VHH binders against Probable 3-hydroxyacyl-CoA dehydrogenase. Designs and how they scored, part 33

Target 1, 346 residues: Probable 3-hydroxyacyl-CoA dehydrogenase, of Deinococcus radiodurans (p83589)
Amino acid sequence: MKIKKAAVIGAGVMGAAIAAQLANAGIPVLLLDIVLPDKPDRNFLAKAGVERALKARPAAFMDNDRARLIEVGNLEDDLKKLKDVDWVLEAIIEKLDAKHDLWEKVEKVVKKTAIISSNSSGIPMHLQIEGRSEDFQRRFVGAHFFNPPRYLHLLEVIPTDKTDPQVVKDFSEFAEHTLGKGVVVANDVPGFVANRIGVYGIVRAMQHMEKYGLTPAEVDQLTGPALGRASSATFRTADLSGLDIISHVATDIGGVTPDDEDFTLTESFKNMVAGGILGDKSGSGFYKKTKDEKARPRFSTTCKPANTKTRARCACPPWTPRANLSPSATPCTPWKARKATSCAPP
Key: E = the ipSAE of ESMFold2; O = the ipSAE of OpenDDE; V2 = 0.75 times the mean of E and O plus 0.25 times the DockQ between their complexes.

## First folded at step 22 (VHH; framework vhh_vobarilizumab_d1)

Design x5 (from r5 with A97S; at its last read DockQ between E and O 0.71; V2 from the best seeds 0.70)
Fold by OpenDDE, look of step 22:
Structure x5 (fold): chain B 346 residues (1-346), chain A 121 residues (1-121)
Amino acid sequence: as target 1 above (346 residues)
Amino acid sequence: EVQLVESGGGLVQPGGSLRLSCAASGFTFSFYAMSWYRQAPGKGRELVAFITSGGSTSYADSVKGRFTISRDNAKNTLYLQMNSLRPEDTAVYYCASPWKHDESGVYTDYWGQGTLVTVSS
């Protein structure tokens, strides 16, 4: 099967970026979103999505001229245009009611050969297509992109037990050869593969950090490039992702996983989230962006050693409900130089 | 502006019935799914039921067989018929439209102010 034209439904952060990536691959894209009631332009949101993609850093488009391949529209007026596309991908709100509603509409319009996909990061694919026809289910496959789509190589392809294996094969080939993605076929379970492993890693790292009295910086030193991982390592990655998101995913996965898969959030982590410490989006997480003595941007940890003389005991102000603790970013001494102490709140 | 206004809440005895209404305005009501959520004291907000624009319905297991979600597109109104009410149904009930897109490209939903349902002897 050849995908010559695609539709992306949802011009939010991911939808617009995915549309851009499709355009980068030379694929004409119909980008649809809802009508915003307070805007006179019925295609306002779709247009805004393209504009955001054009201004994105790093660049969502390899060439801004590729934006010409994106046709903008809205679901109320342009849903009928889905009849002409070979692939439909949704990237709307992560709610089951919204997705059911959308798929009910899409099913009525799409041609019988079209592949249908969800970019959902958490909602199981089989739950999204409950109530759809066998034909619809047969050609439904999850396509979970990672942000930013242009730069992150991984694409999770998530079939259900109803998905035609040929659809999986054809779509995977398309993704690899046309979109330049590294495809991982994932089981239709909470968190699929990447989020499940990633969040598990963060949760376990947090537990071990507290157990062994490490700082976020020390953990990241151990779990980043030293292990062949990205420089964002564990907790910087958490800050980038959003601690609230990590919390939700951990809770959701933990609720349905076997007992041997521990997704238990530490109290300190819970307190951070409850206190509105959510990472980059809140201006502070495990790290805070500061300037050094030379006014150079630096990321400093919010944890300080409780004892400056021995640096044996670390205090993490963000983990304490005390409203006024300014994150003084002094990293604790390297793990090898310290006796086992706790970074737990005093 | 999108508005959702819930009504019909109140005090009812166990085994009693209530009918909630949600008056919707500011959007094409018939085009979107509508949902009822509830939040009990000290608990998180949970989905109670939703109805698609096509009329398909879904219910939480806790309310299946007792609650009925429906809509009147001509009146832009969502309903929740609640029968055989139990003390554990005590909550603020919210009407929701499932999607909104903010200026940052982040999706959320529209919510009403809620209506309190108290089931008590």
Scores: ipSAE 0.827, ipTM 0.951, lowest interface PAE 0.4, mean pLDDT 88
Fold by ESMFold2, fold request of step 24:
Structure x5 (fold): chain B 346 residues (1-346), chain A 121 residues (1-121)
Amino acid sequence: as target 1 above (346 residues)
Amino acid sequence: EVQLVESGGGLVQPGGSLRLSCAASGFTFSFYAMSWYRQAPGKGRELVAFITSGGSTSYADSVKGRFTISRDNAKNTLYLQMNSLRPEDTAVYYCASPWKHDESGVYTDYWGQGTLVTVSS
């Protein structure tokens, strides 16, 4: 199967950027959107999409001359041109009624060999194709790009129960070899492939935090600035996302892959969630928020003085990620906070 | 500019019927799907039913068999026939129409002002 010409329907942020990446790869692209009633130019929205992609930072086009491969049009006048394309990608508004209406129209005109895809992350692929012919459903496969499409290597390929396996194979080969994407085949569930990769990283960090006796701040130092990531590193990101959501997603993955230890939640994390410590939304997670909105770690590299009944639970690991700071006086268990033991007991 | 004007709401007893209308203007009505949404107190807006440009319909499970969506393309009017009304159907009902985005590329949609349906004795 060869994709020599594509259509992108929807010239919003993602659709225009995807059209630009297809043009970078040398693929002629028909970019369509709706007619905007208050504009004399019926192609206003598709043209605005190309103009936005030409001005994008970071650059959406490798060379501005690539924009010549993009033909703009609109859904009222130009839908019939879909008879000439090998791949139709939908990136319109995230509403099921709009997507049903679009697919009803596309089915009437698209050629019988075309692959048909949605870029949706929020609406399951199988819901979009209800009511479409068996032939249409067999050629339909989700294709979720990450923003910005030129720079984000990952592409999710999302088959339904009806998708022809040969279509998955052919599309994945096109995405890998022509678009230079790293393809992940994902289940038809809303938004969850990106969540699974993010949850994997967080769960593995928790497991290693326990194994090596590190604090969340120490792990974030290792996984944030050292890797060139933004200041919102692993456990800071977990607090922003919500620990209950991370727990739910990890449990769902564990139900599908029960023998995969990479998704096994630590007991300390389970206790934290059960105790209502859910991240920023609860005022406390791996980090405790202050009234000035600055997050502060719940855990320290130092131990409290021994006013407990036993020292058997106060031990610190040999790792010292803050070697430039003055050492604290007393070692501690890695799950104990200086301010509260009930928040993250071992 | 796109305009959507709902009407036909009111007070009705449980088991009663109402017919909502949405007068549409400013776009090619017959080309686009049309939808009814509702928002009950303390809840978000939820999709009640939609009808595609080709006449295909879909309903939320909570209203299947009781509500019927229809359209009259000659009058640019969307309808919702609501039968066997229950107190849980009490909400503001909104007509919704095709999307747009601005030069930033962020999608928005068109909504009417809503019409209140109250089901109570």
Scores: ipSAE 0.653, ipTM 0.882, lowest interface PAE 1.5, mean pLDDT 78
ESMFold2, look of step 22: ipSAE 0.597; ipTM 0.858
ESMFold2 (binder alone), look of step 22: mean pLDDT 80; pTM 0.795
ESMFold2, look of step 23: ipSAE 0.489; ipTM 0.825
ESMFold2 (binder alone), look of step 23: mean pLDDT 80; pTM 0.790
OpenDDE, look of step 23: ipSAE 0.823; ipTM 0.951
ESMFold2, fold request of step 24: ipSAE 0.552, 0.523; ipTM 0.827, 0.828
ESMFold2 (binder alone), fold request of step 24: mean pLDDT 80, 79, 79; pTM 0.791, 0.787, 0.787
OpenDDE, fold request of step 24: ipSAE 0.798, 0.808, 0.795; ipTM 0.937, 0.942, 0.936
ESMFold2, last read: ipSAE 0.499, 0.570, 0.587; ipTM 0.788, 0.850, 0.851
ESMFold2 (binder alone), last read: mean pLDDT 79, 80, 80; pTM 0.784, 0.792, 0.787
OpenDDE, last read: ipSAE 0.816, 0.793, 0.793; ipTM 0.945, 0.935, 0.938

Design x6 (from r5 with G54S; at its last look DockQ between E and O 0.54; V2 from the best seeds 0.00; counts 0 for: pae E 2.4 > 2)
Fold by ESMFold2, look of step 22:
Structure x6 (fold): chain B 346 residues (1-346), chain A 121 residues (1-121)
Amino acid sequence: as target 1 above (346 residues)
Amino acid sequence: EVQLVESGGGLVQPGGSLRLSCAASGFTFSFYAMSWYRQAPGKGRELVAFITSSGSTSYADSVKGRFTISRDNAKNTLYLQMNSLRPEDTAVYYCAAPWKHDESGVYTDYWGQGTLVTVSS
């Protein structure tokens, strides 16, 4: 079915950013949050969410005029407006009690054809729908976005045992075609979802590192603080987790979705693991331990990064690894990676 | 302005009973779910029970059949009746209310100050 209007419940970091991405895709959005009784504006939180998205770096809106598609409201005054939306996405606090209370209220007002989703990564979807009608449960499917939603391609779709397969299909097609997402259908278990999130980010970073001739340290500068992660960054986190563990998880995902190149391991990474280079536990990984308490990059810089453009030096969307690159520029290669002859065309 | 004030904790013998209360003010109490959490010494907070705005309840397995959560919307008060208390129920008990976030968009709960329950001989 066709999603023409959506609601996002929760105007925190994720909810406001998801509302912005829906607006980028041309979808009118009702953005709701709770009433703060110490604020004269009962819509204070939803408005603050839109204001934060308008100021976000990197930009949450492709064009600030897209914010006109977001109608703000609150759960006490505006919940009845859910009768008019085709999709309700919950992005509130990660607490089961709050989600149960919300779903009780949503069930009473939501359009009977609407798809209903949670952005939760930590609370199993089947626990959230306990006590809901069979009809509600059939239309419920997890939809886990990654922060920031505009820039991270992956969307996990998490059916329960009760989710109608047609809902999964319709929602996945909407996410792929309208939102431009790479959809992975994931199991309704918190530990597995967390592993897939971490592995996706690391695998994509490895692919981009080799495509664009970046070092692990350069990628970590770009992916750590800018994406709201702790002081550990992508490749530093990989070394802490164990490269053999990452390899096993990525291989398991690849066995379920063999055509999904978002989870395709690079040959240089496979060779690292096969050679016993497993991260901190083996004494080296992407970084080699030193006596001075700081990790050092294992890869030598193969050439200087070009400094004439930021974020746009070798844009090759969609990304597809090419084994037989033609010579067209001086290549940047990792220490033990396969020789590259040029940037691949899209 | 939002306040959650727990009371009713104390020292009790195994097998005894306590009734915890949480006086709530500064928000539309009847519209939101309310919860009890507990935190044993040196451990994280765990959900004990919750009650939705419509009165639906849920309990942790460890307390099911022994504890009863209830609310009085006219008095803006949440209760936890704790029967057949065991030493492992020893914890600080917290009342919790609907989520909030500030201008940064980071979520947090409204939490009470907690009330200590000690179950020992």
Scores: ipSAE 0.515, ipTM 0.832, lowest interface PAE 2.4, mean pLDDT 77
Fold by OpenDDE, look of step 22:
Structure x6 (fold): chain B 346 residues (1-346), chain A 121 residues (1-121)
Amino acid sequence: as target 1 above (346 residues)
Amino acid sequence: EVQLVESGGGLVQPGGSLRLSCAASGFTFSFYAMSWYRQAPGKGRELVAFITSSGSTSYADSVKGRFTISRDNAKNTLYLQMNSLRPEDTAVYYCAAPWKHDESGVYTDYWGQGTLVTVSS
């Protein structure tokens, strides 16, 4: 199956960026969103999405001229245009009611050969298509992109038990050959593959950090490039993702996973989130962006080592959001294996 | 401007009934799904029921068989018929309208102010 034209529904952060990536691949895209009642332009949100994508850093478009391949519209006026597309991708709010409502509408309009996808990161695909026809379900496959879509190679393809294997194959081939993605076929379970593994890693790292009296910086030193991982490692990645998001995902996955998969958030983590410490979006998480003496951007950990001399055991004060913890925590120098002097609980 | 105004809450005995209403304005009501949520004291907000624009309905397991969500598109009104009420149904009930996103492209919902339902002997 050849995808010659696509539709992206939802012009938020991901939808607009995905539309841009499709345009980068030379695919005409219909970008749709809802009508905002307070805006005179009925296509305001879709237009705003394109504008955001044009201004994105790193750049969502390889060439800004590619934006010409994006036709903007809205769901109220332009839903009928879905009849002409070969692929529909949903990237709207993560709500089951909204998705059900959308799929009911889409099912009535799309041609029988169109592939239908959700970019959902958390809502199981099979739940989204409850009530749809067998024909619709057969051609439904999750397509979970990662932000930013242009730069992150991974695409999770999530079939249901009703998805035609040929659809999975065709879509995967399209994603690999046309979109330049690395496809991983994932089971339709909470967190799929990447989020499940990623959040599990963060949760376990947090538990071990507390258990062994390590600092976030020390953990990241151990779990980043040293393991062949990104420089954001564990806790910087958490800050980038948002601690509230991590919390929600951990809670959701933990609620449905076997007992041997421990997704239990530490009290310290919970307290951070409860205190509004949410990562980059709140200006502070495990790290705070500071300037060094030479005005160079640096990330300092909120955890101060208990003993400045032995740098070994950062007595992270109970992550009680004490307001003024000045980020002066010097990055813990590389863990030379000196003997872990026991941070006795006060 | 989108407005959602809930009404119909109050005090009721266990086993009693209430009918909640949500008056909606400022958008094409008939085009979008509508939902009821509730938030009990000390608990998070949870989905109670939703109804699609075509009239398909879904319910939380805790209210199945007791609650009925419906809509009148001519009146731009969402309803929740609550029968066989239980103390655990005590909560502020909220009406939710179509999704939107902010300037940053982050999605959220339209919410009403809520209406309190208290089930007590």
Scores: ipSAE 0.770, ipTM 0.925, lowest interface PAE 0.5, mean pLDDT 87
ESMFold2 (binder alone), look of step 22: mean pLDDT 80; pTM 0.794

## First folded at step 23 (VHH; framework vhh_vobarilizumab_d1)

Design y1 (from x5 with S35A; at its last look DockQ between E and O 0.01; V2 from the best seeds 0.00; counts 0 for: pae O 10.8 > 2, placed apart)
Fold by ESMFold2, look of step 23:
Structure y1 (fold): chain B 346 residues (1-346), chain A 121 residues (1-121)
Amino acid sequence: as target 1 above (346 residues)
Amino acid sequence: EVQLVESGGGLVQPGGSLRLSCAASGFTFSFYAMAWYRQAPGKGRELVAFITSGGSTSYADSVKGRFTISRDNAKNTLYLQMNSLRPEDTAVYYCASPWKHDESGVYTDYWGQGTLVTVSS
């Protein structure tokens, strides 16, 4: 099946940026949002989305003339135009009530052969399609882009138990061949799709941790600079998710994009996983549980023998208890060396 | 601008009933979904019920069978009928809809000022 025209519903940060990327790929796009009754221009929000994408840094359009492929409209006047598109992508507010209402409207007008998708990371796909016809449900598949869509290679394709496998195959081939995406088929699980920090962000953070000699705690306190986007609690999230799961996902992404350095695991991380250091479920990961008074805290760090600029030595300072009520996973105090170091796992 | 004004809150004994109303203006009411949220002291807002523009309804598990959401498009009014009230239902109740974002692309909800419901003996 061929996707020759698309609609993006929602002209916020993600929707406008996705519309720009579709235009970069040569796909005509209908970009819709709501009517603001206090604005004379009923298409004000969709136009504002395109204008924001034109001004984006880094550039959302590969050349600004591509914006001519984006037709702006609104949900009150232009919903009927969905009869002409092959793919509808929703990127509106993360509220189940809003998404249900939208899908109820879309179902009544959309082309019978169109693929229907949500960019949601926080609301499971199966919850969104409740109350929709069997035919609608068969054509519905999640399509989660990463911000900024032009530069982040990964696209998660999230089928429900109702999604026609042929739709998954056809959409994945379109995403791969036309959009140039590295497609990963993901489970419709709230924890995975709802995560603000994807495997890409964790992998890049560990690469930068090694390059700059930072501890996991120091990286988690820094927002944005080493990763290119805001990231807080990156390695705490990795420990909660399980380092073996992160390793499997990164390896699977590497299998579909074998020469992409953005998904290359560090050797130190590979050694942690091989050694059974898998995060909270194994008792240690990038952070280790500390025990009161009788146990010295352990740092769970990475070592990169072939490319280490600073000789690292395993050391755990005495931990300082924090006053707050913490879960059993309490991080070690950051090392106060001239430059952060790493060591082999225990 | 969009205006949402809740009314009908008050003090009620456990097992009692209240009917909340939300007067809406400044948008095409019949085109948008409407929702009730609530916020108990010291807690975040939680979805209670919603009704789509087509009339389909959904409820939080904690209120299912006790609360009924409805709308009157001719009067631009949203309702919440609350029966068999429990002390746990004590909260400020908010009317919500539609979604929008500003020129920067940040999504915001439209909210009313809220109406207090207190369930106590």
Scores: ipSAE 0.501, ipTM 0.817, lowest interface PAE 2.4, mean pLDDT 77
Fold by OpenDDE, look of step 23:
Structure y1 (fold): chain B 346 residues (1-346), chain A 121 residues (1-121)
Amino acid sequence: as target 1 above (346 residues)
Amino acid sequence: EVQLVESGGGLVQPGGSLRLSCAASGFTFSFYAMAWYRQAPGKGRELVAFITSGGSTSYADSVKGRFTISRDNAKNTLYLQMNSLRPEDTAVYYCASPWKHDESGVYTDYWGQGTLVTVSS
């Protein structure tokens, strides 16, 4: 199967960004959203999505001219156009009833060879397609992108027990070869793979941070590039994701996982969320964005350990990379020469 | 502005002792782990000692039992007590964050100018 044209339903942050990535790959995209009764333009939300993507930082489009490949529309007037697309992806509100309603409508108009996907990060795929025909279920596969879609390599592909393996194969090949994604096939369980591991890591890091009397900054020093991980490490990643989201996901996953997978949120974390400290979306989380004397973006820690009295007597936390404590560790060159900040070879 | 200023270096005989200090300013000192690095002539920079904000310490094998890293958060000062000094300890010593160039949302790429320690008979 060859995907030549796609549709993205939902022109929010993710939907618009995914549409942009499709356009980057040279795939014509139909971007659809709902009609707002208070707006004279029936395609207001879809247009707004494209505009947002054009202004996104980092850039959602490799070239803004790629936006020409996006056709905007709405679910009332343009749903029938789904008959001509090879792939349909939804990125609408994370409500099961909304998903059901959408798929009922899509099933009536989409061609029989089209692949159908959800970008949901939390709602199991098999629940979304309840009530749909066997044929529809056979062609349904989760496609969970990460933000921003252009830059984050991972794409989770989530089949159900009803999904045709050929659909999984065809879609995975498309994602890898055309969209430039790294595909991981995940089971249709809460959190799939990435969120389950990621949120677990954040939760456990929080527990250990308090246990050993560490700061968020120290934990991130230990759990970022030093371990070959992203620069956002643990708590900066949490701030970016939203602490309320982390809380919700941890609670949901923890409720269905074995007891040895401890997803217990600390009281401090709960208090942050309860207090409206939610990360970037609230202007403050574990970090607060500031500017240095040259007006360059900086982040400072705002969250203090809950109990500074429980200082571990251990020489080094268990998660500290041993290599960093050995003379074999390769420190970076002096910071004053930022251009030469390459780590000296060992 | 973040500043780290090392002091206490000098010439000392083998077996002697020195105490290095690092005065920190421009950031919440107590929130961050700190470290001492050194760079000997013709060699690369190496980690010497590490201390968490909570006071947990770790050392390079070459200095274990001889060097002690400590901190006074009230004075925003990092210390390195160096005992039983050896000629191979001769180096410029730097105060810094333990993990250079970590971009976890906090810039930790600040270094002092260093202080020279020379161990010679």
Scores: ipSAE 0.010, ipTM 0.221, lowest interface PAE 10.8, mean pLDDT 83
ESMFold2 (binder alone), look of step 23: mean pLDDT 81; pTM 0.810

